# Ledger of designs, part 10: VH-VL binders against Uncharacterized protein C1F7.10

Target 1, 238 residues: Uncharacterized protein C1F7.10, of Schizosaccharomyces pombe (q09921)
Amino acid sequence: MIRILVINPNSTVQMTESVKSVLDDCTPPNVQLEYLTCPPEGPKAIECVSDGVRSAAVLMKYFEDHPPQVDAFLVSCYSDHPLVTTLRETYRKPCTGIMQASILTALSLGRKVSVVTTTKRYEPLLTDGIHAMGISDSVFAGIASTGLAPLELDSKPRAEVDALLARTALRAVNEMGADVICLGCAGMTHMAHVLEKAVGPNIPIIDGTKAGVELLASLVRMNLFTSKQGVYQAVGSD
Short names: E, the ipSAE of ESMFold2; O, the ipSAE of OpenDDE; V2, 0.75 times the mean of E and O plus 0.25 times the DockQ between their complexes.

## First folded at step 2 (VH-VL)

Design Z5 (framework fv_zagotenemab)
Fold by ESMFold2-Fast, scan of step 2:
Structure Z5 (fold): chain C 238 residues (1-238), chain A 123 residues (1-123), chain B 112 residues (1-112)
Amino acid sequence: as target 1 above (238 residues)
Amino acid sequence: EVQLVQSGAEVKKPGESLKISCKGSGYSFTSYWIEWVRQMPGKGLEWMGEIYPGDSDTKYEKNFKGQVTISADKSISTAYLQWSSLKASDTAMYYCARLEWLGESSYYYMDVWGQGTLVTVSS
Amino acid sequence: EIVLTQSPGTLSLSPGERATLSCRSSQSLLHSSGYNYLHWYQQKPGQAPRLLIYKVSNRASGIPDRFSGSGSGTDFTLTISRLEPEDFAVYYCQQYGSSPLTFGGGTKVEIK
């Protein structure tokens, strides 16, 4: 059985439960998913670089005290989260984030990808993260934001959230030229249907949590691993 | 064309298990939430919970969470409501309904209803 | 949770009369987004409920123009301008602007 640890790097349990609800019902064959919420010392949401750093520090200490017994790691936060790189340095097992997984999946299905995300604050942060993957603006349409904070996805009235998501998805297609859309927040994992209904049947909507699980399962089945020749090599290892 | 057809009436004893069904036809079953609504004899409508068959995402009203299980099989366009152990207080008419919303002018209402499944639980 | 209170519980009228049914929300359903979260259903004896009015004032397909809805914020009204024999039924208001989805307790419109 392939064991994948799905890590919510914020300390909000409801975010973990949201991801679990979607993934438990579409788990690939011969895969067992385990879920971890960042301990309460960590930030309630990942809204900036410093939140990511504090989150990664708390989680790495947790792993030192509770060594993980899994085959792969999925960081369930739509950001260029430092935990992804830190896990790659620490473990030989495959590791990815839902941003990276969704973008790679989208570019297998469309020519011009856009990301629908929470706040305008995330637009430059996600743009930088996507560019850091080597993705050019020739295939990246940009980031479309709703103006909702991550925690507001669950606290605002459902009709209001869904209308903003639908409007933002339509903007990504009609104004930005996207032919494939990625969900830009782990908290959106149960909301793909809202975007699908808004943009119609010809635009794939990529859930990074599902994409991440499938990617990691395939990497483990191929007996692949994080390279230990180069930048992900553990310093001082024998 | 667009229809929700529910399973037939059930007569059960306390402690027995039960699974009732709601089959959709004439539309994309995986693209709409299915709502479950209880109506006790002579009483009003009570929302129990919902399921999105496309990914099996579920939401429950707090008093029904742990009391019933909502599930769906998208290969046969059917949603289910299940009890592991029935109580006399579960005696009611149970309705399923399709939840509609429209683009950027979203509003959630039930546009298509099943005919109802009468569940009677008595010793 | 948002509580919807319907009044009166029972409305006894004759065919041809005007019926006015109230639904009050414990919290405002009208936000700066401009969305209307209130819908009305009709349930005839022995039948499943059917959608009557959605988004406060929009008639569902096949619903006669004698039915109208109005209101904003916390106060909503369903009006039947001239009761027909088929209109004697129980009417429920419903919201899903905020989870959980809630129904009003119902107003029974009965023959005097």
Scores: ipSAE 0.000, ipTM 0.434, lowest interface PAE 15.1, mean pLDDT 86

Design Z6 (framework fv_zagotenemab)
Fold by ESMFold2-Fast, scan of step 2:
Structure Z6 (fold): chain C 238 residues (1-238), chain A 123 residues (1-123), chain B 112 residues (1-112)
Amino acid sequence: as target 1 above (238 residues)
Amino acid sequence: EVQLVQSGAEVKKPGESLKISCKGSGYSFTSYWIEWVRQMPGKGLEWMGEIYPGDSDTKYEKNFKGQVTISADKSISTAYLQWSSLKASDTAMYYCARRGTYYYGSKTYFDYWGQGTLVTVSS
Amino acid sequence: EIVLTQSPGTLSLSPGERATLSCRSSQSLLHSSGYNYLHWYQQKPGQAPRLLIYKVSNRASGIPDRFSGSGSGTDFTLTISRLEPEDFAVYYCQQYGSSPLTFGGGTKVEIK
């Protein structure tokens, strides 16, 4: 049995419950998922660099006081969150975020990946995060945003949201040249079928939460670990 | 210092065209949404729509779609609200305001407002 | 669309008194992000609105601490602990939980 800790880096319990409801319906064989919400001292949402830093600090303090009894860590936030790097520095166990997992999975299946996300502000932020992974525009088609605020995904009529998701996915394929699409928000996990219907059966749609769980389970099965030579070696450990 | 400066008051007749402006200064104009809000005499605030000047992406409240056109010229940091044919019911104070984006500062509120442009449409 | 209902429509109070303004939403404003995107604005006669409180309880820059906001889900309150002469104005609540952005009808706080 492989134990994976799915971490919501914000202190909003509702967000953790949403991720849990999706993943519990599709947990892989021989995998046990555990869920953690950032303690209440942390930010209720991760909206800027300082929120990410405070989030990571609170969670690392929590792990010092409550050593995790798991085989791998998944950071459930579609961003280049600093918690991923801090967990890799601290633990030998595999760790990834849902953005990184989805991009790596997509590039195993297609030549040119795009991310469908919520608002236009996320376009430069996610682009910078993907470029930081060493991924060039030769294989990255760019970010396609719906123009919907994250809040609007659940509050607007379903038909309107589905139409916007469909149009955005078609733009990623037809105008941006994507042959594989990643869902760019944890809140979109249950919406993959809408994009699949819009772009047809020849374009894979990657859900980063599912991809992250599967990637981590595979790394654990292969007895692989976070390298402790170089960047992820704890500084001053001697 | 962040400022939004709107064009002066207008007095028009029904059927005439009109274009009013909102000029931003003291910040990156292309990095924030510009919101348009109507206030009819003695009434409350109504959201009309918005534009992201960086790529001219627009969004309208359903009752204003087709009645007005929102545009922007990022070379002069100015947003516009335009009518092809004014009606007496367009008589109102029109405000522009600035809204942030969701990630960097998550400003879902209108932090800076223009002084307003009074539009009067009568015989 | 989300409807915001403000009550009362008018409050007639004297300087030094406490003002309590209500804003009720037709549906919950709490999203999975953890925020209630409800904001309060003050409008004085002849002036543009001014941001007072954002995300329920955060005071905007320069706003005196006599102003406070509270609430969650569908019921929100703006409180002015002791009215000053400069506080007599119309107050609007506004949600950004979903488009279209909506404002409440306003509560007029008038002297007397």
Scores: ipSAE 0.000, ipTM 0.447, lowest interface PAE 15.6, mean pLDDT 86

Design Z7 (framework fv_zagotenemab)
Fold by ESMFold2-Fast, scan of step 2:
Structure Z7 (fold): chain C 238 residues (1-238), chain A 124 residues (1-124), chain B 112 residues (1-112)
Amino acid sequence: as target 1 above (238 residues)
Amino acid sequence: EVQLVQSGAEVKKPGESLKISCKGSGYSFTDYWIEWVRQMPGKGLEWMGEIYPGDSYTKYEKNFKGQVTISADKSISTAYLQWSSLKASDTAMYYCARGEYTYGFDLYSAFDIWGQGTLVTVSS
Amino acid sequence: EIVLTQSPGTLSLSPGERATLSCRSSQSLVYSDSNTYLHWYQQKPGQAPRLLIYKVSNRDSGIPDRFSGSGSGTDFTLTISRLEPEDFAVYYCMQGTHWPLTFGGGTKVEIK
């Protein structure tokens, strides 16, 4: 059995439960998922570089005190989170974030990927993160935001949320030229159907939490590991 | 008339707690983010953070994260900025302003409505 | 974080003269929707800031036509074609394209 630890790097239990509810219903073959919410000393939300750093520090201390007994790590935050790189330095086991996993999956299916996300403020942050992966604007159509805060995805009237998601997805396809769309927030995990209905049957919609689990399971099945030859070497090696 | 009205000037000693307010009227309070901006005496404007009043979701500029708490009570259309322990370096004029429209796709981030400001003086 | 550099720091002029204020960004402020979210604010002594210009060149409601904004990418200008006595104030640019939101250091327009 392949064991994957799904890490919510913020301390909000509700976010972990939202991801768990979707992933548990879509259990991959020969995979067991375990869930971790950042301890309460960590930030309630990851909204800036310092939140990410504090989050990673709390979680790494937690792993020192509670060594993880898993085969792979998934960081369930749609951002360029420092925990991903820190886990790759610390462990030989595969690790990815849901942003990286969704973009890599999308580029296997389409030529021009866009990300539908929550607020306009996240657009520059996600753009910088995607560029940091080596993804150029020749295959990246940009970020489209709904104007909804992450917590509003569950608290606003469903018809209003659905209409905003639909119009944002249509903007990504019709104005930005996307032929594949990634869901740009862990909280959107259960909302792919809304975008699918809006853009029609010819545009794949990628859920990064599902993509991340499947990618990690495949890497473990192939007996692959985080390289210890280069930048992810242990401190003090060569 | 759309307006933001802030609480009055405060004079405090280091170590004291403080909570200042910003009350919106003349518009749907939960449809716009509320922004907080600091201006130290003789200095320029600094964006501190923002809150969405509908669910109290907050964002902070890194230098203010952990230094202040932003909150809101949508039932009375009021946002708050709070310190648990004031420092002399907190002496400044604090403004609230109306920010991003929550439901927009192609919004600009201009602050179109400003409160009158709350002067906070922290001295021994 | 985006740095906005305003120049000059102080501009001493007489009523009736033209004022030209510069704001330069450390990175492009063009957003994915091809809009540029650069805004200008006026602050008079003892008062809260007031929005003058949004998205580079659009005047806010009630702002006189002597105020105009221009520029693209990283270089932006606020122009006051003919200074009135009420225009002597500090002017700030602000960008909303990149998070976190940032303000320039301000340009003080003062009576000569």
Scores: ipSAE 0.000, ipTM 0.415, lowest interface PAE 16.8, mean pLDDT 86

Design Z8 (framework fv_zagotenemab)
Fold by ESMFold2-Fast, scan of step 2:
Structure Z8 (fold): chain C 238 residues (1-238), chain A 123 residues (1-123), chain B 112 residues (1-112)
Amino acid sequence: as target 1 above (238 residues)
Amino acid sequence: EVQLVQSGAEVKKPGESLKISCKGSGYSFTDYWIEWVRQMPGKGLEWMGEIYPGDSYTKYEKNFKGQVTISADKSISTAYLQWSSLKASDTAMYYCARHDLGIAVAEYYFDYWGQGTLVTVSS
Amino acid sequence: EIVLTQSPGTLSLSPGERATLSCRSSQSLVYSDSNTYLHWYQQKPGQAPRLLIYKVSNRDSGIPDRFSGSGSGTDFTLTISRLEPEDFAVYYCMQGTHWPLTFGGGTKVEIK
């Protein structure tokens, strides 16, 4: 059995439970999922680069004190989170983030991908992260934001959240030219149906948590590993 | 000190509604999960579900989903377990317990327990 | 989904004797952080359960050192080195590693 650790890098336990409730109902065969919430000294939400840095530092100390016994790591935060790169330096086992996994999946299914996300602040942050993957604007339609903070996805009335998600998804398709959409927040993992209903049956909606689990399971089955030649070779380590 | 105080014993007839309570004191109520556990007469412990009072997020064991409703009112530091229509098979002792999830979702241990509410459904 | 099997169902002993209680899980309870989320509770007649041991071997505050927990993987033991009159109770193991949370069926420690 393949063991994957799903890491919520923020300290909000409810966000871990939200991801767990979706993934537990659709876990792939011969895969066991385990879940971790960042210790409370870490940030409650990942809203900027400094939040990601603080989060990664807390989690790496946690792993030093509690060595993980898993086959792969999934960082469940839709950002260019430094924990992904740090885990790749530290472990030979596969590691990905839900942003990277969803974008790679989307480009197998559509010509031009967009991301529906939370706040407008995330638009330049996610654009930089996607560009860092080598993805050009010829196949990237841009980021569409709802104006809702990550924690507001679960605290605001459902009708209001659903309406904002639907309008944002329609904008991504009709104004930005997307033919495939990624959910741009781990907190959106239970909301794919809202976007599907809004844009209709011809536009795939990619849930990065599901995509990440499937990708990691396949990498483990193929006996693949994080390259230890070049940038993921930890300096001073044997 | 930390204390969970549950409402008193209830005697009900099948088909009646019921709402029992669990009041926390001596700690920040919104920072801890409240767990509900059932113990049928002469039987062991069964986990029913939980609530995080800070945002009212709930989780249910599948056999209890749709059978009971868990809620909380953080303004009075009280969690609730509710039935719309009681059955004789609901006769049991019901415990609430506090849980600090910590940093791993698997850390579930219940450090403080309420005294229990005996619910008898008969006649 | 995880089944916790406690044995024996009943253990009849005299004060001063050693009690050894077993809890066996249907799957490994080791979590990815190398911790094992197996806990023990004591329930005295007419009372609510009380936490005794958390994460296999850690005593809760105020629990006497005659109580100890041990084990790994799928096999766990609660030991009471020298039974006191107040120790005659039902003991439950519980796991938090796999959802949903599950309890063992209990072991009743009774006076002979």
Scores: ipSAE 0.000, ipTM 0.434, lowest interface PAE 17.2, mean pLDDT 86

Design Z9 (framework fv_zagotenemab)
Fold by ESMFold2-Fast, scan of step 2:
Structure Z9 (fold): chain C 238 residues (1-238), chain A 125 residues (1-125), chain B 112 residues (1-112)
Amino acid sequence: as target 1 above (238 residues)
Amino acid sequence: EVQLVQSGAEVKKPGESLKISCKGSGYSFTDYWIEWVRQMPGKGLEWMGEIYPGDSYTKYEKNFKGQVTISADKSISTAYLQWSSLKASDTAMYYCARSPEDLFKWLTEGYFDYWGQGTLVTVSS
Amino acid sequence: EIVLTQSPGTLSLSPGERATLSCRSSQSLVYSDSNTYLHWYQQKPGQAPRLLIYKVSNRDSGIPDRFSGSGSGTDFTLTISRLEPEDFAVYYCMQGTHWPLTFGGGTKVEIK
């Protein structure tokens, strides 16, 4: 049994429950998923770099007091979250975030990837994060935003949200040249079918939460681990 | 020259089916939404629904969902509005109009820049 | 559903006079992109409507300078500075900020 800890780095419990409801229905064979919400002293949402830093600090303190008994870590936040790097420094076990997992999966399936996300403020943040992975604009088509805040995905009328998601996906394909699309928000994990209907059967839609679970399970099955030879060299709790 | 040309007036009895058309010319038909608007005799304008012909994606106002079907055939640049069973209350002028895509909003700009001449539908005996 | 209330229902004026038409929405029409999707149409008897003003104050191509739109939030105005004979028509406001798209009830501008 492979044990993967799915970490919601914000302190909003309903976000954890939302991700859990989707992943529990599609858990891979011989995988057990465990879920963790950031303790309440952490930020309610991760909307900027400083939220990520404060989130990571709270969670690492929590792990010091409650050592994790798992085989891999998934950070369930669509961002270049510092918790991913911090976990890689601290543990030998594999760790990834849903942004990194979705982009790597997309580039195995298409030549030009785009990300459909919530608000325009995330466009430069996600672009910087993707560039930091070494991904050039020759294979990255850009970020397409709906203008909806993450909370509006659930509060706005369903037909309005579906229409905005569909049109945003169509723009990514028709104007930006994308041949594969990543869902750019953990809150979109149940909405892939809306984009699939809009863009048709020739464009893969990648859910980073599902991609992250599958990637981590495969890394554990291959007996792979976070390198302890360089930047992620073990410190402290070895 | 952008034009939307609608089919001619119809006189029908309750229970009959009907399909009216709106043909676009002078522009890229698949790059604009087609809007359907109803105007009952002596009354104001009511938005019924819309279609994006490029992918046949449709949206309906609540009161018209299930009452009418909106479709399009992009090979002949024509949109359609159809009823399976007409009622006397369907008597009205029906307009089609085109709506520009708002790329920032990811939907139409919500304004109708060109209109068809209208199709008068009379349902009575 | 957003309700647009137009007032007055009928304006009786003479050529050369100024017409001021009001449109009030039940909720703010400012979208998350900071644009306001409030538009104005003109309909003459026996004719299809035509676009006059889009996004509060932008005059459509070919629309004379005597037509102007203004307003913000929930209160909007269409002004015709000096009525010409061809301006006697019904005027409708419409909002595109919230789905479904909705029209006001119309204001009829008629010869006194």
Scores: ipSAE 0.000, ipTM 0.425, lowest interface PAE 15.9, mean pLDDT 87

## First folded at step 3 (VH-VL; from O7 with heavy chain D99G K100G Y102D D103F S104W T105S G106A L107Y Y108L E109T Y110P F111L; framework fv_olinvacimab)

Design O4b (at its last look DockQ between E and O 0.02; V2 from the best seeds 0.00; counts 0 for: pae E 13.1 > 2, grease 19.6 > 18.9, placed apart)
Fold by ESMFold2, look of step 3:
Structure O4b (fold): chain C 238 residues (1-238), chain A 124 residues (1-124), chain B 107 residues (1-107)
Amino acid sequence: as target 1 above (238 residues)
Amino acid sequence: QMQLVQSGAEVKKPGASVKLSCKASGYTFTSYWMHWVRQAPGQRLEWMGEINPSGGYTNYNEKFKSRVTITVDKSASTAYMELSSLRSEDTAVYYCARGGYDFWSAYLTPLDYWGQGTLVTVSS
Amino acid sequence: NFMLTQPPSVSVSPGKTARITCRGDNIGSYSVHWYQQRPGQAPVLVMYDDSDRPSGIPERFSGSNSGNTATLTISGVEAGDEADYYCQVWDSSSYYVFGTGTKVTVL
């Protein structure tokens, strides 16, 4: 049985339940998922770099007190979240985030990937995070958002948000040149349906939580591990 | 244990309004969307609209948008649906049903618990 | 708007297999849910997300969805399976769309 810890790095329990709802329907064979929500002292949302840093600190303290007994770690936050690298430094077992997993999956399927997201607020941070993976604009078409600020998203009817998402997906394909799309928000389990209807059957739509679980399961089955011959070497090891 | 209990049958004249209630129990009312679905005699189910009880956000079927209002009383764990300007075509059984628990999950979430239905008859 | 069409009736002998179809343009890209409605009763969810069975629904109920057709399959049909069956999807323009309904008769 492969045990994968799915970590919601914010303290909002409902976001963990949303991810669980998606993954319960599609858990790979011989995989058991365990879910963790960041303890209450952590931030309720990850909206900036400092939220990520605080979130990672709270969770690493939690793991000191509650050593995880799992085969792999998935950080369920669509961002360049520092928990990914801190877990890699701490454990040999495979670890990735949903942003990283979605991009790697997309590049095995298409020539130019776009990330479609609901709000414009995170476009610069997501762009920076993807470039930090060494992914160049030769294969990355950019971030496409609805142009909504987070407060606008909360105040609009779902039908209007869905229409904007559909138009955003079409822009990513028709104007930005994407032939594969990644979902740019964790816990947006139904966004894939809206995008699939909009762009038709010839454009893969990648859910990073599903991709992350499958990637980690495959790494465990291949008996692969986090490299300890370099930057992920544990501090104080000799 | 989990229950959606609807108000009793109504008989109305054309042009009147009706306001139906749906009392929820056995789960956290504000964590799940509430839907209203109707069924005319011998006809298919027809979705009318939904409400998020936490924030009060609503979406309506365009067919009914000008005549339907869905509301909640959070303290009573009760949803309401008011349909105005009734006509004979509005004779139907009206159901409340529970849906998804967050904004995005509602898109793919089934209507997993249904009330018993309320018959509304519109005749002279 | 998006339309879901079902055959108005399906007749099946006890112990045999009933297949209830739900047709829509590219319905295979949607999550399809199925409801059973016995006479005079509220609908009951019997299948969701194409092929997932709710707790309490017998294993002889199964579902599939590809191309333009979703199918609810009831193997080993029993007299108690006589009911109306509705498929349902979410559509971005019409929201919650129900199929035309299929009456299953067990002969």
Scores: ipSAE 0.000, ipTM 0.455, lowest interface PAE 13.1, mean pLDDT 86
Fold by OpenDDE, look of step 3:
Structure O4b (fold): chain C 238 residues (1-238), chain A 124 residues (1-124), chain B 107 residues (1-107)
Amino acid sequence: as target 1 above (238 residues)
Amino acid sequence: QMQLVQSGAEVKKPGASVKLSCKASGYTFTSYWMHWVRQAPGQRLEWMGEINPSGGYTNYNEKFKSRVTITVDKSASTAYMELSSLRSEDTAVYYCARGGYDFWSAYLTPLDYWGQGTLVTVSS
Amino acid sequence: NFMLTQPPSVSVSPGKTARITCRGDNIGSYSVHWYQQRPGQAPVLVMYDDSDRPSGIPERFSGSNSGNTATLTISGVEAGDEADYYCQVWDSSSYYVFGTGTKVTVL
């Protein structure tokens, strides 16, 4: 049995439940998912880099008191969240974020990847994160933002959200030239069908949460681990 | 068949509040957005806000956000718009209008049905 | 905020063609709707999604949208076409945005 800890770096339980509702129905064979919501000392919702930093600190402190007993870590925040790097530095166990997982998965399926996200504010942040992965603009079509706030995904009328998602997805394909789309928000995990209907059957829509679980499961199954030579080596170790 | 019938004209003093009503008929009230749009004399149409009758979710024009409240009574198929702290420049005809969305076109639909309008006069 | 600019007025002789423009930054990427407002009346939708006509609107009315300009075209203008015309789009930051309005006068 492969145990994967799905970490919601936000202290909002509803976000965890949202992810759980989707993943529980599509958990791979011999995989058990555990869920962790950031302790209440963390931000309700990560809206900036500093929120991510605070979130990471809170969670790492939590792990000191509650040593994780899992085979892999999934950080359920669509960003270059500092927790990903921190976990890789701290543990030998495989770790990835849903952004990283979605991009790697997408590149296995197409050659021009776009990310559909919420607020325009996130566009440069996500772009930087993706570039930090070593992904060039030759395969990265860019970020397409809906203009919605993350919380509006669930609070606004579904019809409006769907219309906006569809529009944004079409823009990604028709204007940005994307042949693969990644859902650029953990809150969109249940909205893939909207994008699929809009762009047609030839464009894969990647959910980073699902991709992350599958990727991590495969890594564990292959008995792979985070490199401890180089950037993720233990401090003070040779 | 589809109609939006608004309440009658209002005369208010500066600083007062006004609450207008818009009764819908001929369609499923909760299936469409209700919008409020005003027009001062000789001026352009100005969007004030919207509400989803199903659940009561609202969005407001930032210009009015602090003073406007849009609500609905589903049982009466009626939408309301309350504007507080009235000023002379709030003198206008206020319209309710129905909106929706087109999923395949990926656009919100236009405002396809309008009320007859309600004149609100603010004067000392 | 997203802004839509229309000419204040357009004059046209009966039977001729009136063209009402609506300018906005990259408006061609938006879905543009048009409303007709006769004096003392509520607005009436006359064009939606750039070029689609609601039921009851004559074929004389047509619409286009590309680049930075949307256009409502009224061919064979009649006296009854005299009205104010407003373009409108939905923007993710501003929501419903109306144009400045164009008064069409039939000479």
Scores: ipSAE 0.000, ipTM 0.516, lowest interface PAE 11.1, mean pLDDT 93
ESMFold2 (binder alone), look of step 3: mean pLDDT 92; pTM 0.939

